# VH-VL binders against Flagella basal body P-ring formation protein FlgA (flgA): the designs that were tried, part 8

Target 1, 205 residues: Flagella basal body P-ring formation protein FlgA (flgA), of Buchnera aphidicola subsp. Acyrthosiphon pisum (p57418)
Amino acid sequence: TVQKFNFFDLNKQLNIFLKKEYPLNEDSIKIIIHTPLKKNIYCRKPDFSILSNTHNLGLINILLTCSKQHYYLTVEVQSEGEYIVANRKIPRGTRIKESDLKILIGRLDVLPNNTYRKKKDVVNRISLREFFPLQPITSFMTRPFWLVKVNQQVTVIINGNNFKMSSKAKSLSNGAQNQNIRVKTNSGKIINGIINENGEVIVSP
Below, E stands for the ipSAE of ESMFold2; O stands for the ipSAE of OpenDDE; V2 stands for 0.75 times the mean of E and O plus 0.25 times the DockQ between their complexes.

## First folded at step 1 (VH-VL)

Design o5 (framework fv_ontamalimab)
Fold by ESMFold2-Fast, scan of step 1:
Structure o5 (fold): chain C 205 residues (1-205), chain A 121 residues (1-121), chain B 112 residues (1-112)
Amino acid sequence: as target 1 above (205 residues)
Amino acid sequence: QVQLVQSGAEVKKPGASVKVSCKASGYTFTDYGINWVRQAPGQGLEWMGWISAYNGNTNYAQKVQGRVTMTADTSTSTAYMDLRSLRSDDTAVYYCARDLTIFGEYYMDVWGQGTTVTVSS
Amino acid sequence: DIVMTQTPLSLSVTPGQPASISCKSSQSLLHSDGETYLYWYLQKPGQPPQLLIYEVSNRFSGVPDRFSGSGSGTDFTLKISRVEAEDVGIYYCMQSIQLPWTFGQGTKVEIK
């Protein structure tokens, strides 16, 4: 390999841009530039932008703008880290337990979009389909466990200055803990509130 | 028109210092590097070093390392070569020359007229 | 350092006759980018050097087609098909594949 002195190097500017977009935090990240920058390009103020909008790992397209000239670059962002798979067969409609899950270490950039990275984000969710052992679990395959279901009678707790009042109302939608929900009182009034850990609707005027 | 214009001839005694200037015109100064090349009487060309007008980075030939300083003033589009502790064998014509600072291009295309430096006692 | 060796050191040429100059490098000048970083310069009497050929075989702007460069790796040649009076001077090969940049000793071309 032959070394030359560097100056006014577009590859240096591209690497600065990529380090800004893909900072090293918890996962191991490797970046490979597949489309080398062409020789004989003047670009005092390069402008880089990512054209890929569906996935920030794997093969991504970058647009380099130099005055009126446009260059399309392909880079590969490889990442290795932990991800969640099913530890056993999980039937559709199952409330997922920690023992149903296993952590694997491997290439993140080749996994399906929205593959879960931590067990805590999967535990207590409901499977929307059957899972097989070692299958990566994505957010598309699960839903929140509903603490409140549509048309369910719920307790509404109104917390005001120096008072607390409770009443019954009917929920107008499904809802999980910490979600905003609308409920309809016996008088026909619609009230907005937040679901607590007990499935109660908290209203703070 | 692209031009490099150098300062006038210098006569120095051994042990003195000389500072040669090279004023650029007709192009964007900070997009190019400046090489310094010297030629002793009746001898060939000897590369002395290089400076980037973009960031001020320098590379000096080992023979003059420790005695030479190259600088660039972007406000006046002028490069300088300061050579210290002059010896009689530093007697030469000193040229500045522009190189292409485009990725992968490293040759000198425009040269100054030269500055004669004579070192004698 | 890469050493550049030119032969011959001098040439006396009858007007209209061809001339050939050899340049050999102590190491290959081929870069991983596929280019060979070998250049030819001409220094006319009392003038600074001027670029003739860049990257082995490419004529610089304004250089007559009677000049041609060839070669690869460590062995390079500059040819002048018909030497004219304006071609008198000293010819230098140069490498820029690694620092320091180095020149050959020069070949003096003069008319008989």
Scores: ipSAE 0.000, ipTM 0.418, lowest interface PAE 14.7, mean pLDDT 82

Design o6 (framework fv_ontamalimab; at its last look DockQ between E and O 0.06; V2 from the best seeds 0.00; counts 0 for: pae E 13.7 > 2, placed apart)
Fold by ESMFold2-Fast, scan of step 1:
Structure o6 (fold): chain C 205 residues (1-205), chain A 119 residues (1-119), chain B 112 residues (1-112)
Amino acid sequence: as target 1 above (205 residues)
Amino acid sequence: QVQLVQSGAEVKKPGASVKVSCKASGYTFTDYGINWVRQAPGQGLEWMGWISAYNGNTNYAQKVQGRVTMTADTSTSTAYMDLRSLRSDDTAVYYCARSPYEFYGMDVWGQGTTVTVSS
Amino acid sequence: DIVMTQTPLSLSVTPGQPASISCKSSQSLLHSDGETYLYWYLQKPGQPPQLLIYEVSNRFSGVPDRFSGSGSGTDFTLKISRVEAEDVGIYYCMQSIQLPWTFGQGTKVEIK
């Protein structure tokens, strides 16, 4: 028996494919089909795919393959979720603190590229220009603040169950708060750790 | 015959890890997501997270994030939930449940795996 | 997180009488795709939950006609037109519009 997929079956499969590619998450996703399937379409062994190797927001082209025939569909993927804005006027060259930031909920697909989504990714960075209240903050508008510089001697803290051990080591790179860093001990051992607010390297065994 | 079959009961000490399996049969495994939901004794249902059997993408509840890892083996049609650093308040029946992408609800549930964490 | 609040928490029903359970969400469950991501589950004693209603009002396969779901936005209701012995258990509403998916506290339905 030959399985025939009519318009309604194909439209159901298309919507299932779209929900599979763009599942619900912390962000709200809305998909608008701009080039709908033809009502009298007949398709055998349908297969839907996105030609890109990465998921994108906005206008997306989808390929429907029906055995040897190809159909191109255009959909619009809209996203709504949390993003970070300036809570106040922030002068250029300022080390950004949590109170300088505010979380808003809105359309992500219409915001500037690389708009920050989490406060932790913005806090302790340096502003590269003046920010105004409610202005979305992008990664292009900030740079890291180095708490540790390459070749600097740093304190390494190893936190274990019921003990705290510290030693000195030399940093192998620049590093900002909450970044992973490699340090070299006097014994020549290389240790990976995370930089804390005081410029110390924390190691969890 | 669509079915999810889970591994057997586990008793663990605080600080240990537990890995629960969920074997799917009767459907195309990669066309559905798998959720993990737990229920403490006498309490309600708590969603822990989900995994897409299609591409392996996961999403975890904040309360267990950092301690949980969900995986799916498409060759055996089996989903796994690995929960680390167990505490007494992790004592619960753990369910796996299938979600169709058509409506995202949990339409087929496993029988549950009792995990007891005690000294 | 979206908070789901069920009322009542417990309900004792004479066989054949109707029962009604309310579920209120802390924010709208209507998605911009036009769907409302609200579900009802029944957990019978000693069993895993089973899906009764998906997307507010759609009965899942095998669910008797005596079960009906209704509502919109933030206020939802599950009705059982005539409660039978096999309907005993704990009923949960759930939302899946936003991660994490969240359940109501549960409503225990028992026969007098």
Scores: ipSAE 0.018, ipTM 0.561, lowest interface PAE 7.4, mean pLDDT 86
Fold by OpenDDE, look of step 2:
Structure o6 (fold): chain C 205 residues (1-205), chain A 119 residues (1-119), chain B 112 residues (1-112)
Amino acid sequence: as target 1 above (205 residues)
Amino acid sequence: QVQLVQSGAEVKKPGASVKVSCKASGYTFTDYGINWVRQAPGQGLEWMGWISAYNGNTNYAQKVQGRVTMTADTSTSTAYMDLRSLRSDDTAVYYCARSPYEFYGMDVWGQGTTVTVSS
Amino acid sequence: DIVMTQTPLSLSVTPGQPASISCKSSQSLLHSDGETYLYWYLQKPGQPPQLLIYEVSNRFSGVPDRFSGSGSGTDFTLKISRVEAEDVGIYYCMQSIQLPWTFGQGTKVEIK
């Protein structure tokens, strides 16, 4: 059975399309078509394509193709869900605690891009700016907590099949837990490893 | 089983209004549209309009436009057709009929509602 | 509006014999999507219409094989290979390529 596109159910069809094309993790989605269409559109095989390069919610341009006919649609995608805000004033350079955060429910489409949706993604990060109460927090407003700093001497642990070797090296960059980092040994050799919870660089052969 | 059950017969005076109901069962109400078709005594079929049970969008035939309002209650899976300013030529059997997405026709019909307009 | 014209308006058939009904539209019912939006309905005495054929030649679920639809553009035909007593009623063609949907006048089929 081939499902036909019915103009009267355009919102439903777009909803289905958007759910497939976007990894939508919102509690609810509302679609508003801003393009006035004078005639009913019948399509045996409707084809939707997003014309915008960014897969952001809000106003998007969609191309509807029906056989040889093309329809350009301006669609507003409103979404509602949970997002993270500052529970209090947070100074710049603060290591964020869970108690510093609050979960709000509201429209996501009007929030800045990359707004955090879960507390676990923000906890233990450092604020790059001052946050005011109830301010949405984005990934660009925080950075990882650096366990290793540039030019810092670090312990390098090399795990072999039947041996464990420890040495000292100088870090070439800042690094957080579980991040890859380059270090320079005393001999001048540059090696790559992963920073563990203790700030050590683990190197695997 | 899929079925549409309509309200009972109506007798109205000219100038009055009538509201016919169509209760759907046996399928997902919001996955289909509802049409209204009427048939005057001894005459053929006349399409009156269409409503989407999903979003409530409607399209009415020009002949009844301005006098007809179609609505759909998703909570009760019931469609309604309100016809105002009734005239003698509105006397007919009124049918509700379901439209699937697979084709632009009507696959399931109600039993019909007789509306008589007489002075 | 698209005008649908059926011929004949009445038909009396001996049981077991074939029947044919013609339907002509004032405009082509072929859509740009490749489908032709012509439908056939049967209204048995005292009953609501029931769908027989959708999109020219597709039998709806439960419709016997003795019913067949054909045609293209503006000319369409419904055929009953062997008419049975249960086939008595009024047959309607309908277009849905544009609004409003419109029906033919109906063809009354009776048994001799």
Scores: ipSAE 0.021, ipTM 0.588, lowest interface PAE 4.8, mean pLDDT 89
Fold by ESMFold2, look of step 2:
Structure o6 (fold): chain C 205 residues (1-205), chain A 119 residues (1-119), chain B 112 residues (1-112)
Amino acid sequence: as target 1 above (205 residues)
Amino acid sequence: QVQLVQSGAEVKKPGASVKVSCKASGYTFTDYGINWVRQAPGQGLEWMGWISAYNGNTNYAQKVQGRVTMTADTSTSTAYMDLRSLRSDDTAVYYCARSPYEFYGMDVWGQGTTVTVSS
Amino acid sequence: DIVMTQTPLSLSVTPGQPASISCKSSQSLLHSDGETYLYWYLQKPGQPPQLLIYEVSNRFSGVPDRFSGSGSGTDFTLKISRVEAEDVGIYYCMQSIQLPWTFGQGTKVEIK
């Protein structure tokens, strides 16, 4: 085992914490410590925590607790990687196709929250507003393609070892393929099932 | 002492899968990452991917993306590499190697697991 | 991907003489934490690779002091001051600054 860290060196301990929280991955990551710890701070049991929401990019605040003392650090996490933009103007209500999307490489830390990273996560979704060419696409700008809509009468299929039964029920929500959904029978009973490719609700016996 | 012990050699047909185990001992498993590196006969080293034993995050090389799954079981200090849809060019020695977080290197290697894929 | 290029690919050395292996990366290996993520491995015949040098110039535990690493940025060198019979094998440089981690092609060192 290498002896590269010094437990009495708070900057080293901060770097260990940051490497655990922002490990190397397929994106290029650069960490800039804006508020380096003073060399003369002695802390035997440092406790580092991220004050921001979990693992955001860009400027983040870190709390160091050393006994009763609190130290606030600002760290900048810069990242470059792939993200998804519109390849053309996309009208509101469009069922998005792969050809509607383009992959760009750039700074992830300056993108809007929840920007998509893979085409597969955007294809077949519905645009909630119009997109302009090269606009980053976020999860808040799309919704699932609904195979089942709220209040829609749906076929419920119950598969058993030796039988297959079907009945009608009313969907209590919108639902996409493979989504668990609640439906209400004519008797008022609530059933949970999984939506198949045909918009039918599959229930285990 | 620090040691990585891998499962034994395997012979597979094309289209099958293989799961190689890597049992760690002599250190705190969650403080290190586990890499998988393979070496085809007479060839150099090829990094396949990495898993953090700290939080379970994985990163895979593009060539094996979609065919490989790496897991870590902290209760047994064991990492696994599952390679599916095997081809003849997957014939290689597969190594696990740990990565200290302090320097991102591979300091301890397993003994290797020979996987032979032939029809 | 970062390309690691070793020269020479093969090296025949008289015992007791020095040897030098060059490794060039297609991009800088300097990380924002101030470290340079360049590593040297030796794979002896029939064995897994073993770490020789980490972060350019630091000898791993148990590695003889006849091994030394140097370089910066994109240009790196492994030197063996006096080659011994036990030093035969294939030497690899590796970068870990960026995924995927990549190795040089290897340099086979043999006794002349």
Scores: ipSAE 0.000, ipTM 0.471, lowest interface PAE 13.7, mean pLDDT 85
ESMFold2 (binder alone), look of step 2: mean pLDDT 93; pTM 0.953

Design o7 (framework fv_ontamalimab)
Fold by ESMFold2-Fast, scan of step 1:
Formats: sequence, structure tokens, C-alpha cells
Structure o7 (fold): chain C 205 residues (1-205), chain A 125 residues (1-125), chain B 112 residues (1-112)
Amino acid sequence: as target 1 above (205 residues)
Amino acid sequence: QVQLVQSGAEVKKPGASVKVSCKASGYTFSSYGINWVRQAPGQGLEWMGWISPYTGNTNYAQKVQGRVTMTADTSTSTAYMDLRSLRSDDTAVYYCARDYDSSGYEDYYYGMDVWGQGTTVTVSS
Amino acid sequence: DIVMTQTPLSLSVTPGQPASISCKSSQSLLYSDGKTYLYWYLQKPGQPPQLLIYEVSNRFSGVPDRFSGSGSGTDFTLKISRVEAEDVGIYYCMQGIDLPRTFGQGTKVEIK
């Protein structure tokens, strides 16, 4: 089709590309091109690719291919949205509760990678270090809460004929609620089961 | 009224163990961490460790790591510090102390506001 | 561990005169939230410590206004504008920015 104005709007097409690469429904995106662009670039169908290994915010390198020409662009992707911070000092080794967390709205591109965006993803995890008020919490700073630890003696509940039978066994690994775990009985038999909310291993025939 | 009440003085022989209790009243016990701090005769304050009554999680000072266990019983609102393999240099007054407002509006103040009266532990042959 | 150093170790003060205690930390107590996690305690003879000042300069509930805290980063000061008989005891600074929590060695304040 014939265009009324045939100048390539690089900024417009780059914005369209980046919105497709960063489809953040609840966040706002602002794009700043730092590389000086030539005034006479004409390209109806530019191809863009991100040279970074991950979808990182902030300064990124983009390859623009226009026909047989290649251009390297430095672009700053700024984003604002909700993220999770510590609401108070949280000591190392603490099982995090909802009141320990606060939602802030701010610049996501200046935050550490893997900063949590929702409280539900942080609640009941264990802190791997001390957190201070307003500190962003990342997934690298937490671990699952272990209800069962390796070599721990656990109660095994075996269901049968509407009866419960319980016995003791030693856990062969760490495990959280609803995880599958293997345990070893005093007789040396290995049994597989699911950890319940009380740290018991449930075995169903 | 908010207070922490500790168990009475103990005299132990080297190699024995001691268990000091700290009973809380006047506040929601599980909402505040409990610190243990000791003071040898004529010496300054030394932090020994911390426990969350909410989670049971603990953090111990390196000097006592491996010899100390801190626990909390929410049904009795009581924290405990068990110190094993006692040495003469463990002779001290042991205090329990509540984290400064770890629940409620003053979330950002992380000192220690309420202290027990202290428990004298003497280690001698 | 963060090392807390107090000077002087002892002060003998005439009643009504001022007193000043210095506390220095081996690293900054300023956190990225803009707050400085430095606390002052008073231990009166035969009693447990009591909180006087939190976050450098804030007086704890019931603490008289003759007590004031100041400082930033690694250098902190506790001042008593007019020392009274009830102010006798050992004063400790403490950092709350990291574990283990650490105290200065204490400053003994007594009346001449």
C-alpha cells in the first residue's frame, strides 16, 4: 500500500516492538533511545532483536536490521509498577508472614532482578538473610519452609479399609508441604508419600 | 502491663548445663522476637542470640554456637535459653529482652525495649 | 561483626553540669531506607538496661528532654544537658543494622 508520508518512524516501531517484548499489563513503560539516529533512515519493515540473554529492564542493546544494514542501539527501558518490600526488620531464618511485607509502587528497572511482585509468592518462605524496612525482596533471598528435614524421624500415616495406621520412619530428604518424599523404616524398607500440613508423610495404597 | 520475668539464680559446676526461662505478659507473645544478652561480672553487654516465638527460628552468636539452644512455648508465653558444657567464663547475668515493637505501627524501630530482671548464673567447682 | 567503640570509659560529673559520650562504629549504620540503626541504653546500678534513644536522635517514651542523641554514619554522640543523681549508671550504644547485635564497651557516669 502507498503511504502518504514515507519517512521511517524508528521511535514508533521500536516502541511497538518493546511493548510486545515486555507485555506488563499493570505497569507503565517508558522508552529512551540513547544512540543517536541518522535523520535519513528509511525502513518499512525493520527487524529488531534484543542482544541480552534475559528480558531485563534498564539499559539494553538492540540490533536493528533494515534490509541489509545493521544498526546497534542502546535503549533504556523504564518501568513503574508494584513490588514487594520488607515492612519491618526481618531476621535471617524467619518464616515470612503477610504483616512482614509491604507493597510499594515505583521504578522496577532500578530494582534487583527477581524482585517479588506479589505477597502470595513471599508469604511462608524462609528469609536467607536479614531484611531491613523498605528493602526489596528477591527470590534469591528466600527458600521454601521445610516441614521435614533430611534424617528427621517422621510419622508415616498409612490409610487402609477406612483405618489409619501410623509408624515412624527416617526422612531421606528435606521436604515442604505437599511435596513427594521418600522415607526409610527401621526395617530398612523405603516408602514414598506426600507431606501434609503437620509434617506427616501420607501413604495411600 | 508489659513485662518479662526470669527464673532464679543458678550455681553450676563446669561441664553442666543451665536452662533459664523468661515469661512474658501484657502483650501478644508471638508478635515479638526475644533476645538473650549476658553480662559477665564487671563487664559489658554481650548479645547471645535471638528467637522468634512465631516461627521458632533462632540466630546464635558465634561464641556460643553449638552450646546454646533457644526455644519458646507459646502456650505458656515463655522463652528458654539452654546453655551446655558450662565454663567459668560463662559466669554472668543473663537477660532476655523483647525486640522493640516488631508488630503494630512502629515497625521500623529495631532496638530492645522491655528487659527481664536478669538471671545470675555462676559456674564454679 | 560491627565493632562499637565508646569514649570515654568513665565520667565523673558535678551535679547540674553537662556530659557527653561518643560512640563510633566500624562501618556505617546508615541503611538504604535513609535510617540509621543506632540505639542508646542506660543501665542503672543493679538494674537491667533501659532504652533511652532509638535511631540516633529519637527519645524513647518517658525519657527526659535533657537527653539528646546526634550523629551520622559511623560517629555518634549522646549528650546530657544537666546531669542529675538519677542519671548515674553505665551508658551503652548498640547497632541494630546487622546480626549479631553489638554494644559499645560502656561508659560509666557517676556524680562527684
Scores: ipSAE 0.000, ipTM 0.404, lowest interface PAE 21.9, mean pLDDT 81

Design o8 (framework fv_ontamalimab)
Fold by ESMFold2-Fast, scan of step 1:
Structure o8 (fold): chain C 205 residues (1-205), chain A 121 residues (1-121), chain B 112 residues (1-112)
Amino acid sequence: as target 1 above (205 residues)
Amino acid sequence: QVQLVQSGAEVKKPGASVKVSCKASGYTFSSYGINWVRQAPGQGLEWMGWISPYTGNTNYAQKVQGRVTMTADTSTSTAYMDLRSLRSDDTAVYYCAREWLEYSYYGMDVWGQGTTVTVSS
Amino acid sequence: DIVMTQTPLSLSVTPGQPASISCKSSQSLLYSDGKTYLYWYLQKPGQPPQLLIYEVSNRFSGVPDRFSGSGSGTDFTLKISRVEAEDVGIYYCMQGIDLPRTFGQGTKVEIK
């Protein structure tokens, strides 16, 4: 069975779609449709999609497919929540510690792009510039702290279907937690793996 | 260990429906989307659609739009693909494959073993 | 939709010799984050596809170093420096920049 939807029904369906895309902090999320659907359209099996596969706050573009017609809608997702700011002046090149950070509550959608939301995502990263007190910290202002440095001896853990082995290898590059890295074994073989939280290289087929 | 385990082979008549399951283990189910990819005998890989267990949102391939429904049950870490109005050209092996929701860094890095669906009279 | 085109569609290789597979996309797979969302998969007979290469040139864990990926923008290559019997199967490229996800037609690699 197929149900027809007019403008008012489509507007309701769009809001239902958006609430599913932004279920967290529903009470602090406000959605404003800036390019509303025309009142003279009817839609059968409306299909909504965010044009990118990454969810963002602020202005986003949505594609509505309605029969053979496509509509591009601009919506504004306003959100209030926690975000991370500098608690003090932080010099460039500093390994950020928890006491350097403060949590504030405010409008998330008006913050600089990629502003951190959790202290754990900022702690132990290196500042790429000077931070000032109460300045929001973005991912563009930091880089990973290297858990593994080029030429460092590392432990490689190889997990197979019916086996687990550990060995020593030399890293061919710098690497942070969860990054892929190439290492050279004592036998001269090059292996690719992922750095865990302890600076070990995990290999799993 | 991270794994996706699919339901067993199905034989259906034209016009029937089939529901394939994909049970996840060894990782946080809601952190990864589930892609459904099929492969007809002797043919290449064809993307069917995707579901986010986190949001419940879906996106379906144009060819199966209107005949497919994808769902996910977070309490059992199981994704489902329901394909209706089966035709002989729906005969294929159906795979589920995970993909990290925040970044498609590795793409589809873990795949189920496949479910053979045969549509015959 | 992004169209992925592979050449050749099949190749027969003498053991120990190299093999090369091309993949072309109908639009750039380079994203604003500086990453190129191109992947290579191998499907061995009777098995599901397995990831070989992610982000153009990075070998997935457990993948032998005889496999290498290269390319940029819309043109990509998978190379096997010396083909072994265990490398027999169908190779697919895939784009991960947009929905729908799309695959090349596949390249069948077999031993002479």
Scores: ipSAE 0.000, ipTM 0.410, lowest interface PAE 21.8, mean pLDDT 81

Design o9 (framework fv_ontamalimab)
Fold by ESMFold2-Fast, scan of step 1:
Order: C-alpha cells, then structure tokens, then sequence
Structure o9 (fold): chain C 205 residues (1-205), chain A 122 residues (1-122), chain B 112 residues (1-112)
C-alpha cells in the first residue's frame, strides 16, 4: 500500500495542486519551489494543503501529508499586474481623488500586503498618513469616508407602500455611502438601513 | 541583468578552511536556489551542493559531506560556501550557479558566477 | 550516482563543418512526467560554463540555431551543423533527474 515516489513525482503532484490553487486570471502567475523533497520518499496518496488561512502572493508554506508523515514545503508565488500608487504628495486626512492616483505595472508579490489593485477601491477613501509620489497605497493606510459617525443623530427614511415617513435615531457605528448600518430609536428599537449620499438611513420594509 | 559575482582567489594551507561568497543581482535572490560546482585544474565539473536562500535548506554531495556548509544572507543577496579541512585535491575553481526550479520543471543552471580559484598548497 | 559518459573526448573540426557529441547515462533520464532531464553546457577558455540546451532539445535563450540536441532514455546527441570559431571550448552534458547532479567528462572542440 505504500508507494515509492522520487522527488520529481512529488514535485509534479505539487505543481498540479498549485495550478488549481492559483489559476491564471488577469494577473500573470509564476510559482517557484524552494524546498525540494528528498529523491526517495515512500508515500501513500500524497496530500497538499496551504498552511496559511489565505492564498497570499510571495512566500507561502505548503504541508505535504504522506500517511502519518508531514513535510513542510516553501513555495514562492510571483505575480505581475497593475497596482495603485500616489500620483502626488497626499497629506494625512485627505479624501483621495482619482487624480491623486496612478496605475503602475510590475511585480505584485514584492509590494506591501494589501496594496490596492484598482483605482475605484481607493477613490473617496481618507488617507491615514502622508503619501509620497509613486508610493504604493495599501488598505491599512486608508479608511472609508464616513457620512455617518457613531453616536450621531441621523434621519431615518422609511419607504413603504402608500407611505413615506422620517424619524430620528442614533447611529450605532460609523458608516459610508451605500453601507448597511444599524440605528437605535428613542424607544430602544434597533433598525437596519442603507446610508444614502446625504448621510440619511434608508429603510425598505 | 542577472549576475552572480564571486569573491577573489584564495591560497590556503592543508587543514585550513575557505569561505567563498557569491553576490546576486538583477533578480529576486530568494526565488532561486544556488548550486556550487567546482573544477580542478584540467578536469571536469563536479557538483558540490545546493542551497535555497529562502528556507536555508541544503543538499551536499557525499564526497564533501561533513566538511562543507552552505549559507545565504538575504539582506545582502549573498550565498556562501565554507569548506573545512582543506586537502590538496580541493584545489579548484569554485563556481556558484543559479538553479532554475519552477512549477513547470527544472530548467538547469542558467547563470553562473565568474569562478573563485582556491589553491591548497603546503 | 548516475554516471554520464561522453564520446569523443576531443574533436578537431574545420570551420563550417559539422560536429557531433554523444552522451550516455548509466540509467534512464526519462521521468514519469514525460520529460527527459538532460542538459548541455559549453565552457569557453577562461570562462564559466554556459547553458546551451535544456531538457534534451530546447535551445536556451540566445543560443544559435546551429546547435541542436536529440536523444531519449540513456542516449543523447549534441549536433553543431556548422562549427564557428566562437564555438571552441569544452562541452558537458549533465543529468538533472537525481542528486547529486552529475556531468560527463567533457568533449573538447577545437579548430583545425
């Protein structure tokens, strides 16, 4: 029941596993194996899994399970594609505009974690720090532009059949346009709604 | 441009040790393994071993097992080969060479250093 | 260890004439993935080896089309359709299927 696999057998099975986990999409993907397996391993139905909870780019750890034996492999997932950088000096606290951003093409796996890939995901967010020209922008360096702040009194608009009414409630969290939010009425009732462009909470029964 | 640049020539006495360096540039150093291959005067090529700069994992040829240590410093993109208990038959040119292993297969050693001459004489 | 044997060990060639080098392995270099792990290198005088051919028959980047590799299993051939002055040096075959990596003894190619 134990099958003998040389290094290249296991390497081929690892490659098949990796092709399924990192299929080609809009980005160019290249995988490099850093931890070669020994040439003579006896293994019954090798099983591969990514040890990390995320399918990140760059250096990742793979677990090979051969019956009761475990082997730790390191692979590098390289990727090339578009990413977003600052087009100018952006002061802290700035609401980011499209003209503040520039698209570059290059190696994605060497960039800081969570570097933005599309302008639409950055536009209208607030910078949490100063950015310099050509600096990659990451999600950790921005926050949503809050139309509603926690504990703020907001207008709640209820749109129903044959009626439309408004009331006031206190917001239980910060919220941006089109985001779902919970508000608390004077009676203590909690209502869910969507924030509109004016910072009002829309409820559709 | 991908390059491997090695340290200068060494002259050692029997029983001494030598440490040869190999500095990489023009590519992501941790992405590829480094082979060490030697060539005695007028002789052919002999594989010494391999290292992954990312993991630090090594594999050494049996003939030098116990006398050789390969290391890599990712902060300086430099690989090292330390050979101990030198003998006259260790006199050779030592090369480092990039090992191209991808998920598509083994493409060979595509870029080589210029070589480091190590002479062991009494 | 896999033993690699080259013949001949030396060749003197008139410029423009063809040359052929044989390489034999002590065991098959064909793997279950359908690939054969045989590589050819050229070492010019005073220089490090340079990759010419990978996986039996694929020319490495920048290698002239006058170089061709062929073979299967344990028997391989490197052919130069017309030898030029810059082709002078020692040619080595290498197996990449197992560790340690092993090379043939080398074939010296020189101009008459």
Amino acid sequence: as target 1 above (205 residues)
Amino acid sequence: QVQLVQSGAEVKKPGASVKVSCKASGYTFSSYGINWVRQAPGQGLEWMGWISPYTGNTNYAQKVQGRVTMTADTSTSTAYMDLRSLRSDDTAVYYCARDVYTYEGYYGMDVWGQGTTVTVSS
Amino acid sequence: DIVMTQTPLSLSVTPGQPASISCKSSQSLLYSDGKTYLYWYLQKPGQPPQLLIYEVSNRFSGVPDRFSGSGSGTDFTLKISRVEAEDVGIYYCMQGIDLPRTFGQGTKVEIK
Scores: ipSAE 0.000, ipTM 0.476, lowest interface PAE 13.1, mean pLDDT 84

Design r1 (framework fv_rovalpituzumab)
Fold by ESMFold2-Fast, scan of step 1:
Structure r1 (fold): chain C 205 residues (1-205), chain A 121 residues (1-121), chain B 107 residues (1-107)
Amino acid sequence: as target 1 above (205 residues)
Amino acid sequence: QVQLVQSGAEVKKPGASVKVSCKASGYTFTSYAMNWVRQAPGQGLEWMGWINTNTGEPTYADDFKGRVTMTTDTSTSTAYMELRSLRSDDTAVYYCARDLEYSSGWYFDYWGQGTLVTVSS
Amino acid sequence: EIVMTQSPATLSVSPGERATLSCKASQSVSSDVVWYQQKPGQAPRLLIYGASTRATGIPARFSGSGSGTEFTLTISSLQSEDFAVYYCQQYNDWPYTFGQGTKLEIK
């Protein structure tokens, strides 16, 4: 069934759909439809799906389903926001520090895929290649630095409202800074905590 | 074939501005950073800065910060370098030079032919 | 800023002889050194990068060596087209810095 689509109505519905699909960019999304649309197409309840296995900004293909009819739309999804770049030259094999990073604001759709958006996701990772100033940093350029290794004896710090205690436990997995980890005490009890910058496990009861 | 073609020679008075262009062809423009290097008559090479051609983000050498602006036009594969508040010691040949971006951006494998900028009264 | 110092400023040699040009960095640059050749009226030409890797199309008589702070460009069996100015450049840290150049002239 061919249904009528007003160009303005389609843009409105696509904006709603894409803001839901791109929650991190919802306030900054600009949509440009490149596929010519017929103004005399109506659709009672349009259904949209992105035809890529990973949601990317820039040029994407969207499947519009109107009842039993299918339409392929080429859409440009532009977005602006914060992203992480190298603040200086970072040699290969370096444990990345906060001072090595800079937040820039710009067009996200022109960036390499998987460019980091937050410093916390990059700090303390190991560079897999050399970085230059203003170079966007992607997840393919880094690997985790394990502060805690499986079966390692670790210090557990228990922070209560009116007390602070420390004890020893064995880690049940590898873990990086700010990751949740399970540790096993000498009594056999399993405790969950978050790894701090010193490789200690912080527990907030 | 990779080519970088620069705009023609310029004669300027002290205090003026000059904008040099560098049109790239024969490769994907956004895959390589563009550097700007100058050479005063009888002198050595001096790096001025580079620009990320994909994002448009420049990095300037300290001696040129505040006086230089580097931009790109991706639709025409052209890089631009504008130098302001010209002095007589800015008389030089200005080169654009291609560099690898992202994982390697360390050597200039192709250079433009150079643009002579003469600053005199 | 890393300072690159080339020596000698000028070197006079005869065709067929060997020339060795030196480049020193004020601090370690690993192997991140490039050599360029510049002939009168021309743009510089890439010769060697990574201290010792010859660029495409560069004759085997050009060779580079060194690491850390001391680097050498060697030209064996000099030909007439080799008389030019040679520049070294480091890319270990920003900003990029060039040496002042060594002029290779015919004796």
Scores: ipSAE 0.014, ipTM 0.470, lowest interface PAE 6.7, mean pLDDT 83

